VHH binders against p53848r504to814. Designs and how they scored, part 14

Target 1, 311 residues: p53848r504to814
Amino acid sequence: TYIMAIFNATPDSFSDGGEHFADIESQLNDIIKLCKDALYLHESVIIDVGGCSTRPNSIQASEEEEIRRSIPLIKAIRESTELPQDKVILSIDTYRSNVAKEAIKVGVDIINDISGGLFDSNMFAVIAENPEICYILSHTRGDISTMNRLAHYENFALGDSIQQEFVHNTDIQQLDDLKDKTVLIRNVGQEIGERYIKAIDNGVKRWQILIDPGLGFAKTWKQNLQIIRHIPILKNYSFTMNSNNSQVYVNLRNMPVLLGPSRKKFIGHITKDVDAKQRDFATGAVVASCIGFGSDMVRVHDVKNCSKSIK
Below, E stands for the ipSAE of ESMFold2; O stands for the ipSAE of OpenDDE; V2 stands for 0.75 times the mean of E and O plus 0.25 times the DockQ between their complexes.

## First folded at step 4 (VHH)

Design za19 (framework vhh_ozoralizumab_d1)
Fold by ESMFold2-Fast, scan of step 4:
Parts: C-alpha cells; structure tokens; sequence
Structure za19 (fold): chain B 311 residues (1-311), chain A 120 residues (1-120)
C-alpha cells in the first residue's frame, strides 16, 4: 500500500496568510518533516502538492496563480539535498493541462486530476506526451460549483452504449442479484471507464493510469461509505460498450485504486462534526477499512495515524 | 518482448466447431489474464472471452455464452478457444490479447490473428 501525503499550497493553508513567495523555505521545511514522518515506517512516500482548492463552491485560483503557488515549491523539493530523492515521489493536484506541463518540467511524477480530464480537454494529450508520468483519473460530475447537485445515481444513468457488465469475483456470482445495491459503484465504474477509454484513445497508456472513485465529489456521505464497501466490485469491474462502430471491452480490473477519505465531510457525519485534528483518529479507522477492502494508495492529511493503520 | 501467435482458424459450415490456439512468449504467461477478441469483415473489434491466470474463472458476452469455451495450459504457455455451434456472424479474424487495452478503434498490442470463416 502507498501513502500519499497532502500538502496544500493555498493562501488559507499558510500560518502567515498569503505570503507565498517569502514562505517557500518554510513550506519546504514542512514537507521535509512530513517525509521524515512517513519514511520512518514506509519505504517511500508520495507528496501531493495542491495549488488550488477543489472544495465544492470554492473560488478557484487563476492558472497563473496556481503555477506561482505550486511550481517553485515542486522545484525546491526536487533540488533539496535534505530529502532522499529516490524515496520521495511527487504528485501535483491539478485539473489544468498547462499546470501539469509546468510541473512535469520541474520533476513531478504524478498528475492527480480530480476531474478525470473533464475540466480541461488538453489534459490527456499532455499525459500521452509524457509516458513516464502516472495519472490519477478521478471520478466526479459537473464542475466545482455544480458537483454537489449531481449526486443522483440511477440505473438510467448507465449509458445507452453500454452492452454488458461483469463483476469478476468468486464471492459475487451474478450482477443481477446485486443490481439495486450496486447502482452507485456501477455508475462510477462506467463513468471512469468512459474517461479511461478517452485517455487511451488520446495515446495515454494503461500503465500510466490509477483510478480514484472520488470520495466527496458529487457524492453524499452515505454514498462515500457505499463506495468504500464496494471497492472489491470496482477492482473486479468490466463492461462492453459501442464506440466508433466497434464493440470495446473496458477492463478496470486490477487497476490501482486511490482513496482519499482524510478529513472529508462524511467523517464529520460519523464523528458528529468534531475538530479536524480529532477526525484524524477516526480517519485512521476509515483508512484501515479502505486498505482492507483493497485500496492500493491512500491520500491523507495525518501521516502518523495513517502509518499505524497500514503498518 | 511479448509475442502472441494465433492458429486454428479455417472454413467451417454453420453448426460446426473449431478450436483456436494462441502460443505466448516473452512474458510470464501464468501470471496474466488472457483474452480473445475478434473483428468481423467491415466491423470493429469485439471482445469474445476472458480467462484468469489460474484458469478457474472465465467470462463471455451473451453473443457467444454457452457456445464458446476459453481455456489455458500454463505449462505450455498456450491459450485456447473452443468454438461450437458456429454461425455465419462468427466469421471474423480472432486475436489473442494480454492486458486488454485499446487505442482508437484498435487493440494495441495484439498478434496477427487467425481467420475463421463460417459459410455454407
């Protein structure tokens, strides 16, 4: 299991407010501490740098501002002699192809795209041009301002082009027996699969892609819990569809799955909206569940509690 | 270097049977899922069957379920497709595929294929 530590490079994440440029050394020192904590118990760590808030209804930073916040920091991390570079994997949390291009230029290894290419049509072309780069294809609907209104998952939401569905699991015999209880994970899998095929059509290779069902994006707290429980279905899911006068088999089985339950709103529902730091303990229990259900990577705010859960 | 060589195709009458073979090399055959896909004249690629590494789990689309049987011999690095009750619409070039994926309207990579013609 890999651990992915979140580092927010936004103004509201800084102790000194909006002093970004003057604070690069401070941010680097925070990242060095984060890496030391993770590497105490793990062979490697992934640092996920976010220069723009993806919170529903948040005001988006401009592309130029996002670059200003994230790119110099990524460069500083890669140039640091304080970090064991062979054990630190760098990810950038962005849905913008131009930001991804700049991050790749300064040494990022992973593009973590909440939109699965929906918000920027040039994203897949950038990933395809850089076959050494890993891409996290996340599930969502609509955009930042509308996603919370699109959490309605019905059988009719499965596209007309979908011909057959399969769940490859000895414990789950027939999809028909579970149809009503699996609508959500099937819809998520179908929509991920559609984005996956579009990525492949644009030259992205299967080995570049990790999937993220998008906990907290276009989903209620009950739906988030249902997705966690149904990770085995997603990891064994495939279907056939019509595309350009061809029947295509879309196989999501055995693709690496990332889950980010850390400090999401649904943790507040479970812990009765306790302080975010107190949620770290509850998040540890949810992380253990995610790993138990088959998560290959976990995205977390508190590395120490996560490390104890995946030790 | 992955190599897949399909064989066993030919001309057969409706209702007849054929057994296709795929000889695999350049990878640890026993560790990978294997697939059969086909392309009918003037049509796109169609998935036909899947088999897990152990051979204990198989999947088929409704169009061939009950008529086709996929199997594998891990000791010989060979994949098979037993085709029974063949129909004219089964006429196609059949391909053996590892780690099923596609680029555009074509699977990549795949072997040269083996032609199956079902005609009276």
Amino acid sequence: as target 1 above (311 residues)
Amino acid sequence: EVQLVESGGGLVQPGGSLRLSCAASGFTFSSYDMYWVRQAPGKGLEWVSEIWPSGGYTKYPDSVKGRFTISRDNAKNTLYLQMNSLRPEDTAVYYCVKDLTYYGTSFDPRGQGTLVTVSS
Scores: ipSAE 0.000, ipTM 0.144, lowest interface PAE 17.9, mean pLDDT 72

Design za2 (framework vhh_ozoralizumab_d1)
Fold by ESMFold2-Fast, scan of step 4:
Structure za2 (fold): chain B 311 residues (1-311), chain A 120 residues (1-120)
Amino acid sequence: as target 1 above (311 residues)
Amino acid sequence: EVQLVESGGGLVQPGGSLRLSCAASGFTFSSYDMYWVRQAPGKGLEWVSEISPSGGSTKYPDSVKGRFTISRDNAKNTLYLQMNSLRPEDTAVYYCVKDLDYEGTSFDPRGQGTLVTVSS
């Protein structure tokens, strides 16, 4: 199981007065400490650098500002002699193809795209041009300003183009819920599959793609819990669909899955009025559940506490 | 459908007080963090208070700490903001905001807001 540590390189405009944006040297020192602690427990660590807030309804930094915040830091990490470069994997959290391009130039390994290419039509072309790059294809709906209103998943209405669905036998035996409760994960899988096929059609390779069902994006807290429970369905899901007068087989089976439950508001619903930092302990338990249900990578704020829950 | 209706604003003298209310419907009010944000004429949104689902935890920026108090009545699905020692710079349209349970904080005003004018 890989651990992806979140590092936000953004000031918060809705803050307790003033910006808490540190300079590059201070940020690099924090990252070095984080990597050192993670590598004591694991053979590698992934650092996910965010230069722009992806919180729904948040004020988006301009492309130029996002580049100013994130690219010099990524470059500093890669140039650091304090880090074992072969054990530190770098990810950038961006939905912008131009930001992805700049990050690739300075040594990023992963593009973590919350939009699955929805917000920037040039993203897949950039990923295809760089077959050494891993791409996290995340599920959402709408755009940054509307996704919070689009958490309605149809009870039985799957895409009109869907012809057949397949779920591995083992997952069927594990289900104790009524079939209507799997509609959410199947809808998410089908929408991921549509984005997956568009990526492949643009030249992206299957081995570049990691799936993120998008906990917290276009989902309610109960839906987030259902997705975690039904990860085995997603990892064993395939279907056929009609596209361009042809039937296309979409196979999501055995694709690596990332889950990012760390400090999200739905954990607060479980722990009832707990401060975000106190949610780190509860997040550890949720992370263990994600791994138990088949997550290959977990995205977390507090690596040390979550690492202990993973073993 | 989430509906938030703010009320209680008005004209007040510097040093005065106002109590804002927000009537919530279309969601399980008691399960969500709630926020007050404001927007002064020609300025961006500014966060002014946060309250946990039970009301047991509250947070304020330094600009209003000690002067403003956020509270909630879950039985009435109502959020409140008690504003004391008001200053001209508190003049703004005030909005209540629901934080949908997804990654991060959402400051998307759903209501029309309530205008607070602090002037002599």
Scores: ipSAE 0.000, ipTM 0.149, lowest interface PAE 14.5, mean pLDDT 73

Design za20 (framework vhh_ozoralizumab_d1)
Fold by ESMFold2-Fast, scan of step 4:
Structure za20 (fold): chain B 311 residues (1-311), chain A 120 residues (1-120)
Amino acid sequence: as target 1 above (311 residues)
Amino acid sequence: EVQLVESGGGLVQPGGSLRLSCAASGFTFSSYDMYWVRQAPGKGLEWVSEISPSGGWTKYPDSVKGRFTISRDNAKNTLYLQMNSLRPEDTAVYYCVKDLDYWGSSFDPRGQGTLVTVSS
């Protein structure tokens, strides 16, 4: 199981107490400390650098501004002699193909795209041109301003299959009794599968793709919990879709899955009005559940508390 | 669509008081942490106060601690900031903010804000 630590590269960001991050050298020093702390406990660490907020309804930085915030920092990380470069994996959190191109040039290993290529039609072409790059294909609906209004998931017409021999959850093993309760994960799986087929059709290779069901994006807090519980369904999911009088088989079985439950609002709901630091402890418990249900990678704000859950 | 409408700003003399309000709509107000953030002329955004969903937990930077009080009325979907002992350096546009960004450390004000001017 991989740990992906989040690093916010926005110049007007505030931490607890209103701390402002002003320059690349200061940000690099923070990242070096984070990496050393993580590597004391793990064989490797993934750092996910974000230059633009992707939370629902946020104001988007320009592409030029996003590049100015993130690319020099990624370059500085890769050029650092204080880091064991063979143990540090770099990810960039972006839905923009031009930002992804620049990040790849300076040594990023992973493109973390909340839109699954939906917000930028050129993204899949960039990933296809770089077969060494891992791509996180995340589920959402609409765009950043509308996604939270699109959290209605209902029955669909296409047939699907869940391969039970690979499912280890008792509730899921009683699938005939639970079909009405799995509408959400099946809708998410079908929509991921549609984006997956589009990526493959554009030349992206299956082995480049990691699936993210998109906790918090076009989903309510209860739906986030249901998705976590039903990760085994997603990892064993396939279906057939109709395309131009032909049927296309879509197989998501055994694809690696990333979950980012860290500090999402549903954690605050579960913990009953605790501060952000205390939510980090609760996030550790949710991360352990994600791993127990089959998550291959978890995206977190607090690496120390998360690490206690995976030991 | 999330909407936040700030009000209550104005001109006040040093040592005076003002109460700001933020009317929230388009989301379940009582389920989210809320924040006040300000931007002084020629400066960046500064976090001013934070309140938990129930109102049982609040946090302030040293610059306003003891002078400002954040509160909320979940039945009315309204957030408040009571500002006492105002100083010229409190002059700023004040914004109501829902949620931290995905990384938990950035603020994106979406409303028009409300201007507070502290001068003689």
Scores: ipSAE 0.000, ipTM 0.126, lowest interface PAE 17.7, mean pLDDT 72

Design za21 (framework vhh_ozoralizumab_d1)
Fold by ESMFold2-Fast, scan of step 4:
Structure za21 (fold): chain B 311 residues (1-311), chain A 120 residues (1-120)
Amino acid sequence: as target 1 above (311 residues)
Amino acid sequence: EVQLVESGGGLVQPGGSLRLSCAASGFTFSDYDMYWVRQAPGKGLEWVSEISPSGGFTKYPDSVKGRFTISRDNAKNTLYLQMNSLRPEDTAVYYCVKDLDYEGSSFDPRGQGTLVTVSS
């Protein structure tokens, strides 16, 4: 299981950006500490650099400002002699193709796109032009300002286009028996699959893609818990659909899955009376559950406490 | 539709006490953190208290800590704020707020609020 450490280079008061917003040298020192802490217990670490907050209803930085915040820092990380470069994997958290293009030039390995290419139609072309780059295709709906109003999951994700659904070579009848408990994960899988096919059609390779069901994006806290429980369904999910008068088979089975439960509101709802500052301990238990249900990568704020739950 | 109706405000002298109530409907009250927030004339919203779904956990900013007590009656779907040792700077419209089902800001009042004026 890989650990992806969050580093926010944003001055957003509703994110952790303020904690790490400083000059390049200070930010680099924070990242060096994060890497050393993670590498004490793990063979490698992924650092996910964010130059623009993707929290629902957050104010979006301009593309120019996002580049100014993130690209020089990524370059400084790659040029650092204090980091074992062979053990540090760099990711950029961006939904903008121009930011992704600049980040690739300075040495990122992963593009972490909350929108699955939905917010920027040129994203897939950039990923396709760089076959050595990994792309995290995340699930959301609408945009940053509207996603929290679109947490309505029913059997109309792809409507009449859906022909058949499969889990473990299991027929649709089993899903129908449990449809009130699986409608959410099926809708998420169908919408991820639609974005996946568009990525492939634009030249992105299957081996480049990791999927993220998007905990906290276009989802209520109860829905986030349902998704974690149903990760095995997502990892074994495939379906057929009609598209342009043709049958298309969409296979999500065995794709790597990333989950980012760290410090999100639903953890507080599980524990009810746990202080937000203490949610990192509760996050460890949730991370262990994510791994137990089949998560291949976890995205976290507190590497030390989360590392204790992963051998 | 979620509805929150605040009441109990009024004019009170410095050092006095007041008890605010919030009647909640349209959601499962016992499943949500609840907040009291206030808005002084010409100023922005300020958080003044938080209570967990069970009522077992409460939080307050330093400005009201030791003077205000938040509580809830889940059987009656009602939130309370007991305000003691009131000061002129506590003058504001007070709103109760339901925690969001999703990530984001928790401090978007929907009701009309209840006015508290602390003056001699």
Scores: ipSAE 0.000, ipTM 0.296, lowest interface PAE 10.4, mean pLDDT 76

Design za22 (framework vhh_ozoralizumab_d1; at its last look DockQ between E and O 0.01; V2 from the best seeds 0.00; counts 0 for: pae E 17.4 > 2, placed apart)
Fold by ESMFold2, look of step 5:
Structure za22 (fold): chain B 311 residues (1-311), chain A 120 residues (1-120)
Amino acid sequence: as target 1 above (311 residues)
Amino acid sequence: EVQLVESGGGLVQPGGSLRLSCAASGFTFTYYDMYWVRQAPGKGLEWVSEIYPSGGSTKYPDSVKGRFTISRDNAKNTLYLQMNSLRPEDTAVYYCVKDLTYLGSSFDPRGQGTLVTVSS
C-alpha cells in the first residue's frame, strides 16, 4: 500500500488578511522532515502538493495564485540535494489543466484531479500528451459549491454490473439486500467508468489512471463509510455503455484505488465529544480499514502516526 | 438469447381487471429485477412497476399505485402484472423489461408487448 502525504501550500486564511506570503525554504524543510519520517517505514513516499483548497464550499484561489503557491515549491523539491529523488514521488492536487502543465514542466509525477476532468475540459488532453504522467481520476458531482446538494443516488438494478461472485451465485435474499446496500458504490463505479471512457477517448492510456471514489465529495458522512467498506465491489465493477454510437464495455478490475480519509468531516462524527488524542486514534483506525478493504494508496496528513496502522 | 414474451392483453371495461404474463428465457431469471412499462397510442414509454429478484420488494408510480400489482414466479420464470380498477388512460401496449443498466434512465423492451384496451 502506498502512502500519499498531504502538503498544503496554502496559508492559513486569517493570517495573511487575504494576501499570501510563501516561504519556500521553510516549506522545503518541512517536506524533508516529512520524507525522512515516511522513508523510515516505507520504501517510497508520495508528496501531494496543493495550492488551492479542494474542500467542499471552500473559496477557490485564482489560477495565478495556485501556480504561485505550488509550482516554485515543486521545483524546489525536485532540485533539492537533501532528498532521495528516486524514492520521492511528487503529486500536484489540481483540477486546472494549465496548473498541471506547469507542474509537469518542473518534474511532477502525478496529477491528482478531484474533479475527474469535470472542472476543466482540457485536462484529459494534457494527460494524453504526457504518457509518463499518472492521473488520479476522482469521483464528484457538480462543482465545489454545489456538490453537497448532490448526494442522492438512484437505486438501479444489479444486472451483470458486478463481478460474478457477487451476482450470479448469491442466494436470492442476499441479492435483494445487495441491491439496497450497494446503491452508492454502484453509482460511483458507473460514473467513474463513464469519465474513464471519456479519458480514453481523448487519448489517455488505461495504465496512466488511478481511481479515487472521492470521500467527502458529493457524499454524506455515512456514505463515506459505505464506500470504504465496499471498495472490493468498486474494484470489480463493470458495465456496458453507449459511446460514440457503439457499445463499450467498462471494467474497473485491477484499477489501482486511492482513498483519502484523513481529517475529513466524517471523522468528526466518529469522534464527537472526544479529545484530540482519541481523534488521532480514530483516524488511524479509519486508515487501517481503508487498507484492509483493499485501497492501493491512502492519502494522509499524519504519516508517522498513521504508518503504525499500516505496518 | 434473451426472450421476453408478453401475453394476457385484451379489451376490458372501465373498472375491470386483467392479468398480464411475461414468459422469460435465455437468462437466469431469479438474479434480475423485472419491470413493466407501457406505451399509450402516440405517447412515450411510461414505467409502471418494478420487482426485486426474490419478489420481496415492489415499486409503483402514483398513477397506478394501489391498482396494479407486480409479481413473479421464479420457478416458472414468469412475471405477472395484475391490473385492477382499469381506466381508459391505462390503454397501452404493455412490455416486460429485463433490468436497467444506467440510473433508471432507459428501458429496453425485447418483446412485441401485449395490447390492453380499456373502453365501454
Scores: ipSAE 0.068, ipTM 0.582, lowest interface PAE 6.1, mean pLDDT 80
Fold by OpenDDE, look of step 5:
Structure za22 (fold): chain B 311 residues (1-311), chain A 120 residues (1-120)
Amino acid sequence: as target 1 above (311 residues)
Amino acid sequence: EVQLVESGGGLVQPGGSLRLSCAASGFTFTYYDMYWVRQAPGKGLEWVSEIYPSGGSTKYPDSVKGRFTISRDNAKNTLYLQMNSLRPEDTAVYYCVKDLTYLGSSFDPRGQGTLVTVSS
């Protein structure tokens, strides 16, 4: 299991309230500490740098501002002699293809896109042009302002285009109990699959792609828990769909899965913690659960404690 | 530098047909989705068609569905738009577009466009 440390290089990013928004040197020192904490227990660490908040209903920074916040920092990290570079994997949290391009130039290894390519039509092409880059394809619906109103999962995500579904080579249509209980994760899988096929069509290679079911994006707190529990289904999910008078087989089987439960609201709903920073303890438990259900990578704020949970 | 050059526009009567072309250069054409957008006089830009890199998938808004057909020749780095059953409301400058950003809120880069006028 890989640990992905969240580093928000914004004044209002997610749950830290701008705690890490400072000059490059100060930020780098914080990152060095994160790496030290992670590498105490792990062979490698992923640092996910974000220059733009992607929380639901958040104000989006301009592309220029996002670049200004993130790219110099990524460059500083990659050039730092205080870090074991062979053990540090760099990721950028962005849905913008130009930001991705700039990050790639300065040594990023992973593009973490919450939109699954929905927000920028050039993203897949950028990834295709850089075959050594990994791409996290996340599930979402709508945009930053509308996604939380789009949490209805009762029918096939792709409608009549879906012909057959399979879980571990078993036709799910013949498994009534499984079918009824897994509507959400199958819909998420179908939509991820559709984006996956588009990525492939744009020249992205399968080995570049990790999937993220998108905890907290177009999901209720209950749905997020359900998704975590159904990761084994997702990791064994495939389906056929009709496309332009042809049938396409979409196979998500054994694709690496990332989960980012850290400090999410759904944890707060359970523990009644209003302050996101107070959710770290519960996050540890959820992280353990994520791993137990087969997550290959976990994205977290509290690297020190979550590292212990992972180990 | 990305260059897009549209052609094929002109004056046509209602019910007529036109075929637009777009010559693309300055980028790996075969890796990118391509789009047609249009701007009618006094109106904003409107998306009118999308095609995937392989050409196997196309999308249209309801306003042009069944009448317009987008296609591409990757060997020639050229995008096409076959417009049939043209209507006066189709009058616009048509642009070939490479970038569709933030859920279609931006259409750039694009060429100078080609004017299509549908009038009796």
Scores: ipSAE 0.072, ipTM 0.587, lowest interface PAE 3.5, mean pLDDT 89
Fold by ESMFold2-Fast, scan of step 4:
Structure za22 (fold): chain B 311 residues (1-311), chain A 120 residues (1-120)
Amino acid sequence: as target 1 above (311 residues)
Amino acid sequence: EVQLVESGGGLVQPGGSLRLSCAASGFTFTYYDMYWVRQAPGKGLEWVSEIYPSGGSTKYPDSVKGRFTISRDNAKNTLYLQMNSLRPEDTAVYYCVKDLTYLGSSFDPRGQGTLVTVSS
């Protein structure tokens, strides 16, 4: 299981008021400390740098500002002599192809795209041109301003092109008792599969792709918990569909899965607490559940509490 | 280097049976899901069976369910497909595939394949 530590190079919107930006030196020092703490417990660490908030209804930073916030920092991390470069994997959290291009130039290993290519049609071309780059294909619907209104998952949303579904050795139609309870994870799996097909058809290689069911994006807090519980279904989900006059087969069993439950508002719903420390303890418990249910990578704010859950 | 060598195909009458084999080498066979896919004359690739590493879980599309049985012998690094009640529409080149995530227009099978012809 891999740990992906979040580093936001953006204003902390959990606090009241204005911008709380640090200079590059201060941010680099924070990242060095974070890496040293993680590497005390793990053989490697993934740092996910975000220059723009992807929270529902947030005001988006311009592409120029996102580049200004993230690219110099990534370059500084790669040039640091205080970090064991062979043990530090760099990810950038962006849905913009131009930001991804700049990040690749300065040494990122992973593009973490909340939109699965939905927000920027050039993203898959950029990933395809860089076969050494890993791409996280996340599930969402709509855009940043509309996604929270699109959290409606029903049986009629399935199957316009889907011919047959499978979970383990059982046809999904044979799981009548669980059919209604699994609509969400099946919708998510099918929509991930459709984005996956489009990525491959645009030249992205199979081995470049990790999938992320997108906790908190186009989903209520109860739906987030349902997704976590149903990771075993997603990890054993396959289906056939009609596409361009041919039948295609998609199997999510052989794809690595990332989950990011860290410090989301839905953790606060569980604890009834706005205190970040209490959320970190609750997040550790949720991370342990994600790993137990088959997550291959976890994306977290507090590496220390997450690491204790994995050990 | 991964090698998958299919065999066991041939000419058979409608209603007949054939057993296909796939000899695997160059990877740790026991750790991977294995698949049979086929390509009928003038058609695209079609997935026909899947088996988990342990052999305890299998999947089939409705087109072959109840007629085909996938199995594996991990000690011999060999995958099998038992084909019963064969129909003319089962005529195809059959391929053994490792670790399949997507089968569609961009997929190119690496094995040589084995031809199954069902006709009178």
Scores: ipSAE 0.555, ipTM 0.853, lowest interface PAE 1.8, mean pLDDT 76
ESMFold2 (binder alone), look of step 5: mean pLDDT 81; pTM 0.820
ESMFold2, look of step 6: ipSAE 0.000; ipTM 0.142
ESMFold2 (binder alone), look of step 6: mean pLDDT 82; pTM 0.824
OpenDDE, look of step 6: ipSAE 0.025; ipTM 0.530

Design za23 (framework vhh_ozoralizumab_d1)
Fold by ESMFold2-Fast, scan of step 4:
Structure za23 (fold): chain B 311 residues (1-311), chain A 120 residues (1-120)
Amino acid sequence: as target 1 above (311 residues)
Amino acid sequence: EVQLVESGGGLVQPGGSLRLSCAASGFTFSSYDMYWVRQAPGKGLEWVSEISPSGGSTKYPDSVKGRFTISRDNAKNTLYLQMNSLRPEDTAVYYCVKDLDYWGYSFDPRGQGTLVTVSS
């Protein structure tokens, strides 16, 4: 199981409150410390650099500003002699194809796209041109301004184009018995599958793709818990759909799954009135549950406490 | 443009009270959890209170529980913090925030803050 550590290169995002935007030397030193902490317990670490906030309803930095925040930092990380380069995997958190293109030029390994290509139609072409690059295809609905309004899965009917669905290694009767309780994960799987087929049609290869059900994006905290519990369904899910008067088989079985449960708000709903150290322990327990239910990669803010739970 | 403007701070004696306000604009205020955080001189940010979008649920750390009350007026896009029984250790710059950092582990103050000094 891989650990993906988050690093925000966004102004006004900080953990100790006094610094809003650090220079590149200071940011590099923070990343070196993150890597050393992770590599004490693991054979490798993934650093996910974000130059633009993707939080619901956040104001988006311009493409030029996102590049200025993220690309020099990625370059500095790759040029650092203080890091074992063979053990540090670099990811960029961006939904913009031009940012992804620049990041690839300076040595990023993974494009982490919260929109699954929804926000930028050129993203899949960039990924297809770079078959060595891994792409995280995440689930959301609408756009950053509307996704809070779209967390209503209980009344969602299967789309008109969906013909048949399967949960493999599972009795069809068991699926029917659980049908009302699996609407959320099945809808997430169908919408991921739609984006997956569009990526493949644009030349992206299946081996490049990890899927992320998008905890916290167009979802309530209770829905996040339901998704974690139903990861085995997602990892065994396939369906057929009509496209241009032909039937297409969409197979999500055995695709690697990334989960990012590491939000104080989400953890706070679970732990409520507990102090920060006990909340960190609870975060580790949620991470362990994600792994136990079939997550292949976990995206976390606090590497030290999470690493201890998944050694 | 997201804008948060804190006000209501000042000098008070121990045992006194203050009511802080935060005027929000540039986002759908009623759709967000809101927070108050503070930064004492020479220290990091400390979480002080949290309120749900409807105002029906609030949370506090033990350090202020029973003394501070968070509330909101969604029609006016305004967040409040009522602070009672103030102590010298409550001296800090207070910020309102509309969300945590990308994954929820740090705070992203967007405003200038409002200074609260508790001394004689």
Scores: ipSAE 0.000, ipTM 0.125, lowest interface PAE 17.5, mean pLDDT 73

